# VH-VL binders against Myotubularin-related protein 5 (SBF1): the designs that were tried, part 2

Target 1, 134 residues: Myotubularin-related protein 5 (SBF1), of Homo sapiens (Human) (o95248r204to337)
Amino acid sequence: SLPVSRCSVALLFRQLGITNVLSLFCAALTEHKVLFLSRSYQRLADACRGLLALLFPLRYSFTYVPILPAQLLEVLSTPTPFIIGVNAAFQAETQELLDVIVADLDGGTVTIPECVHIPPLPEPLQSQTHSVLS

## First folded at step 8 (VH-VL; framework fv_pimurutamab)

Design e11 (from e00 with heavy chain G99P)
Fold by ESMFold2-Fast, scan of step 8:
Structure e11 (fold): chain C 134 residues (1-134), chain A 122 residues (1-122), chain B 107 residues (1-107)
Amino acid sequence: as target 1 above (134 residues)
Amino acid sequence: EVQLVESGGGLVQPGGSLRLSCAASGFTFSNYYVHWVRQAPGKGLEWLGVIYSGGNTDYGNEFTSRFTISRDNAKNSLYLQMNSLRAEDTAVYYCAREPYYGWGRLDWFDPWGQGTMVTVSS
Amino acid sequence: EIVLTQSPATLSLSPGERATLSCRASQSIGSSIHWYQQKPGQAPRLLIKYASQSFSGIPARFSGSGSGTDFTLTISSLEPEDFAVYYCHQSYSLPYTFGGGTKVEIK
């Protein structure tokens, strides 16, 4: 629960940094598609859990699959928002996704497609959130 | 020219520690994933671990508690800290680059360093 | 962990002959297999990436094929410099693993 969630949040910040985590938080709030990519199943599970923990007490209402089976990769092409993790073994199958925000947990990068616009958090929430996380 | 050069190998007693270095040149080191691979005399290659561009690491199951990979991007250097060394850790240790292509994977190894020999014996 | 089994362990051939080296994975790995050549006292050298893609500068006599669990490295006509040990490497899942190697030696 809370102790586990706090650990997952700390890991997410260690993996991606504050700016990237805030971008993912805003993306989830504004109903965008978030894909976590990692060679480690544990890292995928921790990152997805960490992002959900940051949204607490808000319940995420869309597709949430921390580790997507290889047989279901076509789900990534659906038009609905999601938070999904995929093992990097299937990275080649994800290269053609044009509207998905890709968080590479191994490299520590977040790639936002040009067609995707994530609005900033309204003030004072953005400043408060950054202050708390910094 | 893109190059990796290992150093720091030598003779160490069982239970001892040793730190290996790998110096990178000819490319933007900070953008690349780099691996350690070892080879015991007369034996095959064994993957030890990787450090990603962001500093996260993954290891082979046998190495997780005794070996630590780190990097110093300002010095274009990769390190392997080896603790609690055993006779079976005797090997040539190679560093190798994995290409990094934006958010994608290019998970082959090129180039490799020439290796540094670590001998664990009393 | 994914186990890669290379066969034969040793392949004794003469210059000009065709060499066929096998690498078998304990589970399906798609095309995430890479082939390296290693000469005595030297670091490995990448030959083929993703089962069948030739790395830059590698002679055309080297080719790779296969998918899933069975992979092959072929040297169409052995040159003197090709007598070496060859390793396959999977990058499908962690931990990364290598095959035990196939030594191509002169008859």
Scores: ipSAE 0.304, ipTM 0.764, lowest interface PAE 3.6, mean pLDDT 87

Design e12 (from e00 with heavy chain G99S)
Fold by ESMFold2-Fast, scan of step 8:
Structure e12 (fold): chain C 134 residues (1-134), chain A 122 residues (1-122), chain B 107 residues (1-107)
Amino acid sequence: as target 1 above (134 residues)
Amino acid sequence: EVQLVESGGGLVQPGGSLRLSCAASGFTFSNYYVHWVRQAPGKGLEWLGVIYSGGNTDYGNEFTSRFTISRDNAKNSLYLQMNSLRAEDTAVYYCARESYYGWGRLDWFDPWGQGTMVTVSS
Amino acid sequence: EIVLTQSPATLSLSPGERATLSCRASQSIGSSIHWYQQKPGQAPRLLIKYASQSFSGIPARFSGSGSGTDFTLTISSLEPEDFAVYYCHQSYSLPYTFGGGTKVEIK
């Protein structure tokens, strides 16, 4: 529901900050691989829900798994875009991933691999984001 | 050179409140996860909770309603607000650093503070 | 929550002897076990991280082994300063937990 989605969006901004959330939004729109990490399963579910809510009314058409079981970690090596959450206990197994954007919900950071190119936000959003942070 | 120093412990009556502080020096405090661990006299170590670099927190189940962890990165300080204290909360309270560096997690605790003693008694 | 069981509760040994301390997890935790030494009136001190990796500055007589559910801390030849309480700690999942401790005391 709207109230639940609104809460999830607010939590995502609180956890990562505006610049990081906008980067994830743009990554999802440009069909990149987004991996959320947290020690909290609730935080993983909330973040994935929040990102989907930001994409509304656009339908996300690729792999969406807010909490990936440990036995299915090989899914992270698929060539297709995704939005996936993984418990941070398994973070060591994600270090070999070369093309995955990693959003650490606990630490509040987003790591974009060197080989990944995320286009800048369309104007005026790009300028507005820069002016707020400058 | 990297150090954590706790303060604020003392004698408090049952039902009372107390706020502990932990002062960090010698490292970029804002980049690290920091934990509170307590130890009752003659007993073992008990994990209380963590505050992440972004300010999110997680607690042991028995602590969620009475204890709150917060941080002030500008002051390089960690806090533990303790409410509705009980005799069972009598313990030495330690703060401890856990390293977390982007792609890799360094889950061990180093350094530890020296601890501050909280005694809950009439 | 993951329960860590340390055994024995107390080891009574003489200087020069080998100490072997056990830590058992209630479920598989890979290698996410860390070992600490605590002397009376002092904060814990990290010895071994991720089951078998020595922390910097720790004497070579301390070593760790194990994976899954069974972990061991070994002190090859006890020095007088090694008589202390030792704790294992798991960082596999929240809540983080510690073992009950093993006290290594002089016989």
Scores: ipSAE 0.124, ipTM 0.706, lowest interface PAE 4.7, mean pLDDT 86

Design e13 (from e00 with heavy chain G99V)
Fold by ESMFold2-Fast, scan of step 8:
Structure e13 (fold): chain C 134 residues (1-134), chain A 122 residues (1-122), chain B 107 residues (1-107)
Amino acid sequence: as target 1 above (134 residues)
Amino acid sequence: EVQLVESGGGLVQPGGSLRLSCAASGFTFSNYYVHWVRQAPGKGLEWLGVIYSGGNTDYGNEFTSRFTISRDNAKNSLYLQMNSLRAEDTAVYYCAREVYYGWGRLDWFDPWGQGTMVTVSS
Amino acid sequence: EIVLTQSPATLSLSPGERATLSCRASQSIGSSIHWYQQKPGQAPRLLIKYASQSFSGIPARFSGSGSGTDFTLTISSLEPEDFAVYYCHQSYSLPYTFGGGTKVEIK
């Protein structure tokens, strides 16, 4: 629901900041791999929900797993786009990922690999997104 | 050379407030997660909370309303603001660095500071 | 929250004896357990990380084992400087928690 989605969006901006959130939004639109890391399962769920809410009314057509079980970490090596959350306890297993954008919700950082090219949002979408959330 | 040094402890009246400091040296402080852990006299270790490199925080359930962790990366310093202090808050307060390995965080604590004693008594 | 139960609370032994310390978690935590030694008036010192990995500079007589819910710290032959309190610590989930400690003391 909309009130729950609005709360999740606000939390995502608080955790990562506007510039990082817009980078993740662009990454999702351009079919890149987005990995959220946090020690809090609630933060993972909230961040994934928040990103999907920003994409509304667009459907996300690829792999979406807000909390990936430890038994399925091999899914992160898939060649297809995704939005996936992983508990930071398993961060060491993600070190070999070459084309994955990593959003560290605890640290408040987004790491974009050199091989990944995220174009800026077309105007006026970027300005509209900022205005709506201000 | 990697070192943490706590300060600011002392005697406080019940209901009072106190701010503890932890000074970091010998490493790039801004890159690390840092924790507060306390130990009441004759008792075990109790995790209080963490502040991540970006400034986000998590606390133990008992501490959320009265204690606030903050950091100043330009000063290589970690802080614990303690409000509404009670006799049961009497403890040695330690800061501790969470080890990381480049691309990841590894969860164990090294180094620890020497601790600073907070006594809450009338 | 995850509760860590250490046993025994006190272990009375002589130098040269083997010490075996237990830490039991209220739920499975994989290998996310770390062991610390604390001497009176001192800060804790890391001994073993992730259940079984020795920290740099720690004497070979210290070893750790276990996974899931049951973990053990072993000191193969106690030296005089090993009489201290030992704590286990889980980093599997928030909030982080410590065991109540095991005091290793001279008989």
Scores: ipSAE 0.047, ipTM 0.677, lowest interface PAE 6.3, mean pLDDT 86

Design e14 (from e00 with heavy chain G104A)
Fold by ESMFold2-Fast, scan of step 8:
Structure e14 (fold): chain C 134 residues (1-134), chain A 122 residues (1-122), chain B 107 residues (1-107)
Amino acid sequence: as target 1 above (134 residues)
Amino acid sequence: EVQLVESGGGLVQPGGSLRLSCAASGFTFSNYYVHWVRQAPGKGLEWLGVIYSGGNTDYGNEFTSRFTISRDNAKNSLYLQMNSLRAEDTAVYYCAREGYYGWARLDWFDPWGQGTMVTVSS
Amino acid sequence: EIVLTQSPATLSLSPGERATLSCRASQSIGSSIHWYQQKPGQAPRLLIKYASQSFSGIPARFSGSGSGTDFTLTISSLEPEDFAVYYCHQSYSLPYTFGGGTKVEIK
């Protein structure tokens, strides 16, 4: 529901900050691979739900798995866009991913691989969005 | 080189509060996840909690209500605020840095500080 | 929470002997086990990470093995400086937990 979606969106901004959330939003819109990492299953579920909520009213039509089981880590090598969460316990097994944007929810960082190009939001939209959310 | 140094330990009465500090040097402190681990006299190691580089925290279930971990990246310092202390909180308190490789945060602990002794007694 | 059971609690051995230390997890944890050495009055020292990977600067006589629930730390030939307490630590799931320790003491 909407109240739950608003809570998840707010939590995502608290965890990553405005700039990183905007980068993830642009990445999802431009059909990139987004991987959330956290030691908390709650944070993984909340972040995935929050990003999905930010895309509303657009429906996300690619792979969406908020908590990926350890047995299915091979799914991260898929060539198609995704929004996937993985427990950070399996972080070492994901080290060789080449084109995946990694959002570390615990650390509050987003790492964009050198081969991935996400255009920034054009001004004044980026500044206006930041001002409203901050 | 790379080191962590704890301070702030001492004698405190039951029900009291105490704040421990851990000073980091020789590495970019803001990039690392850091942990608190304690050890009661003659007993084993017990994980208390972690603070991530962005400031989020996770705790052992027993510690969530009484202990708070914080950091000051400008001062290269880690803190443990302990409230409502009990006799069973008597222990040496260690801070420890988590492993790191590329963008990955890896869960082994190195280095450790030398520890600071907290004694809770009337 | 994941419980780690270390056995034996105490190993009494002589220099030159082989030491084999066990750590058993209450549920499967893959390879998310790390081994530490602690000497009296000192902080723990990392020896082995992710069950079998030697940490930098650790002597070759230390090795780790196992996966799932059963893990072993082996010291192939004990040196005088190896008499210490050894702890296993799991990082598979929060809260992180340590084993109760195995004390390796001189016979």
Scores: ipSAE 0.096, ipTM 0.711, lowest interface PAE 5.9, mean pLDDT 86

Design e15 (from e00 with heavy chain G104S)
Fold by ESMFold2-Fast, scan of step 8:
Structure e15 (fold): chain C 134 residues (1-134), chain A 122 residues (1-122), chain B 107 residues (1-107)
Amino acid sequence: as target 1 above (134 residues)
Amino acid sequence: EVQLVESGGGLVQPGGSLRLSCAASGFTFSNYYVHWVRQAPGKGLEWLGVIYSGGNTDYGNEFTSRFTISRDNAKNSLYLQMNSLRAEDTAVYYCAREGYYGWSRLDWFDPWGQGTMVTVSS
Amino acid sequence: EIVLTQSPATLSLSPGERATLSCRASQSIGSSIHWYQQKPGQAPRLLIKYASQSFSGIPARFSGSGSGTDFTLTISSLEPEDFAVYYCHQSYSLPYTFGGGTKVEIK
């Protein structure tokens, strides 16, 4: 529901800050691979829901798995875009990923690989996005 | 040299409050997760909680309502706010570093501080 | 929570003897076990990380093995300074937990 979605957006913003959230929003719009890391399954679920809520009314049509089972970590090497959450206990697998944007929810950082280029949002959409997140 | 030094321990009456500090030096404090671990006299080690580099926290179940972990990266300091203290909280409190999460599995504890003693007694 | 059971609670041995310490997890934790030594009045000291990897500066007589649920810390030939309490620690999932400890004491 809307109140739940708004709560998830607020939590994502508080954990990563406006600049990082904007980067993730742009990455999702430009069909990049987004990986959330956290030791908390709740934080993973909240962040994934929050990013999907920010994309509304756009529908995310690629792989969306807020909590990826350890047995399916090979999915992270898929060539297609995704929004996936992985418990940080399995972080060693993410160190070999060359084209994945990693959002560390516990650390509050977003790491963009050198091979990944996220274009800025055109005006006025960028200003409108800042207004929503602020 | 990489070092952690606790301070702030002492004698507190039951129901009282106390704030412990842990000062970090010799490394980029803001990049690391830091933990509080306690040890009651003659007992084993008990994990209390962690604060991540971004400020999020996780606690052991018995500590969530009475204890709060915080950090000040500009001061290279870690804190533990202890409220509604009980005799059972009497222990040596250690801070310990867990490795940088970003690019390596470093989730062992090194270094440890020397510990600071908290005694809860009337 | 993951429970770590260390056995025996106490090992009474003489210098020069081999010490074998056990740590068992209530569920599989891969290799996410770390071993610490604690002497009276001192903070714990890391010996072995990820079940089998020696930490820098630790004497070669200390070694670790195991995976899944059963883990062992071995001291090949006890030195006088090795008489201490040893703890295992799991970092597989929250909450982090420690074993109850094994005290290695002089016979």
Scores: ipSAE 0.173, ipTM 0.723, lowest interface PAE 4.7, mean pLDDT 87

Design e17 (from e00 with heavy chain R105H)
Fold by ESMFold2-Fast, scan of step 8:
Structure e17 (fold): chain C 134 residues (1-134), chain A 122 residues (1-122), chain B 107 residues (1-107)
Amino acid sequence: as target 1 above (134 residues)
Amino acid sequence: EVQLVESGGGLVQPGGSLRLSCAASGFTFSNYYVHWVRQAPGKGLEWLGVIYSGGNTDYGNEFTSRFTISRDNAKNSLYLQMNSLRAEDTAVYYCAREGYYGWGHLDWFDPWGQGTMVTVSS
Amino acid sequence: EIVLTQSPATLSLSPGERATLSCRASQSIGSSIHWYQQKPGQAPRLLIKYASQSFSGIPARFSGSGSGTDFTLTISSLEPEDFAVYYCHQSYSLPYTFGGGTKVEIK
């Protein structure tokens, strides 16, 4: 049986793939805005927990809201870093965000805006990690 | 031309199984979410489920135990496996593509396939 | 699940007349409603997305309005090819649902 946090990490890799998860890890470490989208509240909760678990033992000091209520969507326009999940029903409201990294858990994609620069993991570490996890 | 074409429909006895296919052409299939929708003769549209680009699925409550959606991105194909079929499953089955805007998916359906007829009768 | 109620079930009109079709949601869905036209023997065709946005290539006589629970599809002046069944579809919450349809038929 796997601990809950380790299971959440495994699910995140399954949903997004190794390269995308490593990009989100680097984004969180470099204080960028990470938005998870899914039609499933369970997938949102699992992904947010998984990303937090990957950061351990570092504690995430910024806004962390795994399921953002529709009434609080204006929080996405904050200039400060975050890890936030939003139900895909509100995806249209997120289209105007220009500096947010969007991880679509249902589609398995991560979109990094042109104005956002996150450093990739140094080679060969990224390639070695990908090889080991394959 | 962006197109979806369903196949695999036919006559099946109650309790039987069928596998429907939907062939995609004219677009990068692997980037899109695709849906199954059915329509009983003379009745309205009923959403069955969706498969996302990465392979995750969501279904209507009545379909979770008997129907399975899968895809093969290398073959540009979508599938619906139907088990334990009942007379009430008699319908035209459509596949439909979800909309896309540059960076994300948007929830309208276009295009639709022509539909394939499934008749469940003894 | 969200229930969509379309009214009337049948709308009998003559060419040139205005058609007004209603779709009511059992709970607030913002603007997450899409409208489709279906002719006999054909697949549905997208007309309006997100309550009021015309899909590409759709004639200007088709328009949509509404938000929350009450939505309307309007055809300003019916053409012969517009006699069809119209469905609304909500994408606000899973499971996705469709209205029962409104048949627009010749008077």
Scores: ipSAE 0.007, ipTM 0.632, lowest interface PAE 9.3, mean pLDDT 86

Design e18 (from e00 with heavy chain R105Y)
Fold by ESMFold2-Fast, scan of step 8:
Structure e18 (fold): chain C 134 residues (1-134), chain A 122 residues (1-122), chain B 107 residues (1-107)
Amino acid sequence: as target 1 above (134 residues)
Amino acid sequence: EVQLVESGGGLVQPGGSLRLSCAASGFTFSNYYVHWVRQAPGKGLEWLGVIYSGGNTDYGNEFTSRFTISRDNAKNSLYLQMNSLRAEDTAVYYCAREGYYGWGYLDWFDPWGQGTMVTVSS
Amino acid sequence: EIVLTQSPATLSLSPGERATLSCRASQSIGSSIHWYQQKPGQAPRLLIKYASQSFSGIPARFSGSGSGTDFTLTISSLEPEDFAVYYCHQSYSLPYTFGGGTKVEIK
């Protein structure tokens, strides 16, 4: 529901800040791979939900796994776009990924690999989005 | 040298408050996650909480309402605000740095401070 | 929370003997176990990280093994300075937890 989605969006901005959240939003729209890392399963679930809420009413049509089991880490090597959360205990397994945008919810950082090109949102959409979120 | 030094411990009355400090030196403090761990006399280690490089925190369930962790990166300092203290809070309080290899955080603790003793008694 | 059970609570051994310390987790935690040594009046010292990786500067007589729920710290031949309390620590899930400790004392 909208009230729940609003809370998840607010938490995402609190964790990462406006600039990082906008980068993740653009990445999801342009079919890139987004990986959330956190020691808190609650933060992983909230962040993934928050990003999906920002895309509303668009339906995310690619792989969406807010908490990826350790047994399925191979899924991170898929060539298709995704929004996936992984517990930071398995962070070492993610260091070989070359085309994945990594959002560290605990540290409050977003790392975009050199090979990933995220185009800016066209005006006026970018200005409108920034105005609403600032 | 990489070092953590706790201070601020002492005797407090039950129901009282105390603020502990941990001074970091010899490394880029702002890049690291740092933890508080306590140890009651003659007992084992108990994890209290962590503050991440960005300022977010997580606590053990027993500590969320009475204890607050904060940091001041400009002063290379970590703090623990303790409120509504009980006799059961009598312990040595350690700060500890979490591992880091430039590419990510690793969950072991090194170094540890020497500890500061908090005694809650009338 | 994940509970770590260390056994035995006390090991009474002589210098030169092998010490085997156990740490058992209430659920599977992969290899997210770290071992610390603590001497009276001192802060803990990291020995082994991620179940089996020796921390820098730690003597070769210390080794760790195990995965899932059962973990072991082994001291192949006890030196006088090894008589101390040893703790395991899990970093798999919040809240982080420690075992109750195993005291290695002189027989």
Scores: ipSAE 0.007, ipTM 0.614, lowest interface PAE 10.2, mean pLDDT 85

Design e19 (from e00 with heavy chain R105E)
Fold by ESMFold2-Fast, scan of step 8:
Structure e19 (fold): chain C 134 residues (1-134), chain A 122 residues (1-122), chain B 107 residues (1-107)
Amino acid sequence: as target 1 above (134 residues)
Amino acid sequence: EVQLVESGGGLVQPGGSLRLSCAASGFTFSNYYVHWVRQAPGKGLEWLGVIYSGGNTDYGNEFTSRFTISRDNAKNSLYLQMNSLRAEDTAVYYCAREGYYGWGELDWFDPWGQGTMVTVSS
Amino acid sequence: EIVLTQSPATLSLSPGERATLSCRASQSIGSSIHWYQQKPGQAPRLLIKYASQSFSGIPARFSGSGSGTDFTLTISSLEPEDFAVYYCHQSYSLPYTFGGGTKVEIK
């Protein structure tokens, strides 16, 4: 059986793979904008919870909205870092965002814009993160 | 038309193995998550597991050691390998689609196959 | 795992009457509930997705409501072809689970 937080982390790794998840982890640590896309509200909530669980015990201090209502899409244009999930039905609204890292949970891909540079985790932090998740 | 068709069911003895197939047509199979769900005679529906578009899997806890889900995207086919079968595994086995294509919300099951009956008895 | 409890187990009603079917989750699941109809010898058929959204081709007499832990499927006026077992299904968390079903018997 799986603890609730471990289950969310496991789902994130299964959908995106370890390299992509580590990129999102680095992005969150370096105060970038992370947008999750999925047709499924469950996957959006689980992915956002999973990323927050990976940051534990660090507290995420910026905008965190695992399921963004369609009426609030203007929030995606905020200049501050975020972790936000949006239903993929509104993906067209996200294409004009130039500085947002887009994690497509349904397709299993992460798109990093050219203006965004995500540094790799230095050793031993990268090894420690991998070891905890193994 | 969009459809799923199961095959491979039949009578097996306790301790035996069986491989079920599900043939997909009318849609881009490789884009979809697909599930196995079973139903014992006169009982309710029970989720077995899922295989994601990328090939990763998740199972109900009681199935992880005996059942394996796989897919062959070139053949538009989904499989369920069943090992160490017990009388309690007697059920109709359904495959069902959950997917990404068509820009609707996900997590529901449509379509379902017609089901294939597996009977485990001596 | 999330347990879904459907009640009543059996409804016996006449054509033209309203049927109200309940599905209760052991924890809050938002709106991640889906309803299926199953007739004898047939595969389940999707009726309602995400608690309240009618699936294409489904008659208007079927509707769903609820959020959190309490969900309802309503058939506003029963037709003879509505004789079936109805299941709720949650997609909020793995493992996915189904309710035990409600059998609607038409008198």
Scores: ipSAE 0.006, ipTM 0.549, lowest interface PAE 12.5, mean pLDDT 83

Design e20 (from e00 with heavy chain L106F)
Fold by ESMFold2-Fast, scan of step 8:
Order: structure tokens, then C-alpha cells, then sequence
Structure e20 (fold): chain C 134 residues (1-134), chain A 122 residues (1-122), chain B 107 residues (1-107)
């Protein structure tokens, strides 16, 4: 629902900051792999929901798993785009991933691999997006 | 060198409030996750909660409604706001640093502060 | 919530003897267990991290082992300064939890 989406978006900005959230938004639009890490399952669910809410009304058509079970970590090696959340207890397994954008919700950082290129939003969309989100 | 020092403990009446401080020195405080751990007299260690470098927090289930952790990176300080205190909250309160900043699993506790005693009694 | 059970609660030994302390988790936690020593009036001190990795400056007589649910802290030959309370701590999942402690005392 809309009220839930608004709360999730606000939480994303509090956790990562505007620049990082915009990077994740552009990454999702350009079909990159986005991985959220947190010790809190609630934060993982909220962040994934928040990113989907930012894409509204666009429907995300790739793999979406806000809390990935430990038994399914092999899914992170898929060649297709995704938005996936993984508990930070399994962070060691994620360090081998060379083409995945990793958003650490607890620490408030986003790591973009050197091989990943996220194009900027064209003006005026980029300026308008910063204005409405900041 | 690397040090944490707690302060603010004392005698408080049941139902009262108290704010504890933990002063960090010898390291880049803003890069580290820091925890509060308490110990009742003659009892074991009990994890209270953590505040991450970005300011997000997690608490033990029994502490969520009464206790709030915050930090001031400009002052290299960690805080614990305690409300609606009970006799059962009588304990030494320690702050402790997680082993490393950045990615990876470095969730051991070192260093620890010396602790500050909170006594909740009428 | 992961429960850590330490046994025995009290271990009475003489200097020079071997001490073996147990910590059992209610569910598998891999190697996410850390061991601390605490003396009266003092803060805990980290001894072993991630089940078996000795922390910097800790004497070689202290060692840790185990994985999954069963963990052991061993002191190969007790020195007078080793008589203290020892706690295990799991960092596998929130909330973090500690064992109840094992007191190593002079018999």
C-alpha cells in the first residue's frame, strides 16, 4: 500500500542517503544486480520494498527476493538482473560477486564494482529527482 | 590508545530516567559499530543493542520500548537513554566496539569500556 | 533467539591443570562464537574470536575449537591470573546473546 511504500522510501534515504539511493534507482532501471545486506530481516524487507516503490509505476520484471534463504545463495550467481536481500551473516559469500552492487543497510554504504556503469538520468529528470527526494 | 570510557551511572528511583555516555578515543569513532552490554550484580553479560556507523539501531527484544541508543560522531560519543527504570535494570553498563569498520564479519567486541554502575532503588 | 549454554557453571582446579570449558548453541551458528575472560571489578577481555582464532596478545595456553553447536575453550595449563569467569558470545544472528558463564576457581 501507498502509506507503507512512503515509509519504506523514507527509511531507504535515512539508511543510505540520497546519492546512494539514486544510484540504486538508476541501477535497477538499467538492469543491474542489486544486493541488500543487513543483520535485520525487517530492514531487508523495508529496503527492497522501498526500491520497488521508487520504481512505481514501472513494474520490476526480474528476480525479486527481499529475504534470500541461506540454502539459495547460488541465485546470486545468476546472469540476470535482480533485487535481492541477504542477511549479513552470509556476507563472506557475497564478496566473490564481481558484478553485483552491494548496499549495506546497516553501515549505510553502497559498493559499485568497477565493471558496473550506471548512466546518469537525463536533465531535467536528474535535477527533478534530486529535488523531490532531498 | 584505543579506549572507551562510560559515565552517567548512579542511583535512580524506580520509574526514573537516566542517560549514559561513552566517550571514544584513539580511533575513528564514526567508522565503527558500537554496542551496549549490561551485567547485573553477580550475573552474566546481557546484550542491550547496537548502533551502526550510519545511525541505525537494533535492540534486544526486552529493551526496544524503554531504551534508546544514539551517537554523536562529532563528539566521539555514544549514548544510552534509559526510561521507566526498574529494580531489574540495576547493573554495570558497558559500551563495546565491534572489531572492524567496513564490510566483512568483525563482530567480536574489543575494546570494552570500564563500565558504569546504575542502581535502581527506592 | 539463540540460547548459549555454558558448562560447567563452576570449575574448581589447581594451577598447572588443564581447563576445558563448554559452550553449546540451541541451533547451528557456524563458527560465530567469541570467548571473553572477566575478572571481578573489570570489563570482559576478548580471548578467542570466531571459535578458534586467538586475539592479539593472548597467551598461547588459550585455544578454542568447535563449529555448529558445540564449542570448547581450553586453557592448557592454568596460571594464577587465569582464575576468572569465562563467557561465550554468538554473533550469528540478532539478538546477540552470551552464555551464562563458567567460573574457573582455585580448589
Amino acid sequence: as target 1 above (134 residues)
Amino acid sequence: EVQLVESGGGLVQPGGSLRLSCAASGFTFSNYYVHWVRQAPGKGLEWLGVIYSGGNTDYGNEFTSRFTISRDNAKNSLYLQMNSLRAEDTAVYYCAREGYYGWGRFDWFDPWGQGTMVTVSS
Amino acid sequence: EIVLTQSPATLSLSPGERATLSCRASQSIGSSIHWYQQKPGQAPRLLIKYASQSFSGIPARFSGSGSGTDFTLTISSLEPEDFAVYYCHQSYSLPYTFGGGTKVEIK
Scores: ipSAE 0.242, ipTM 0.749, lowest interface PAE 3.2, mean pLDDT 87

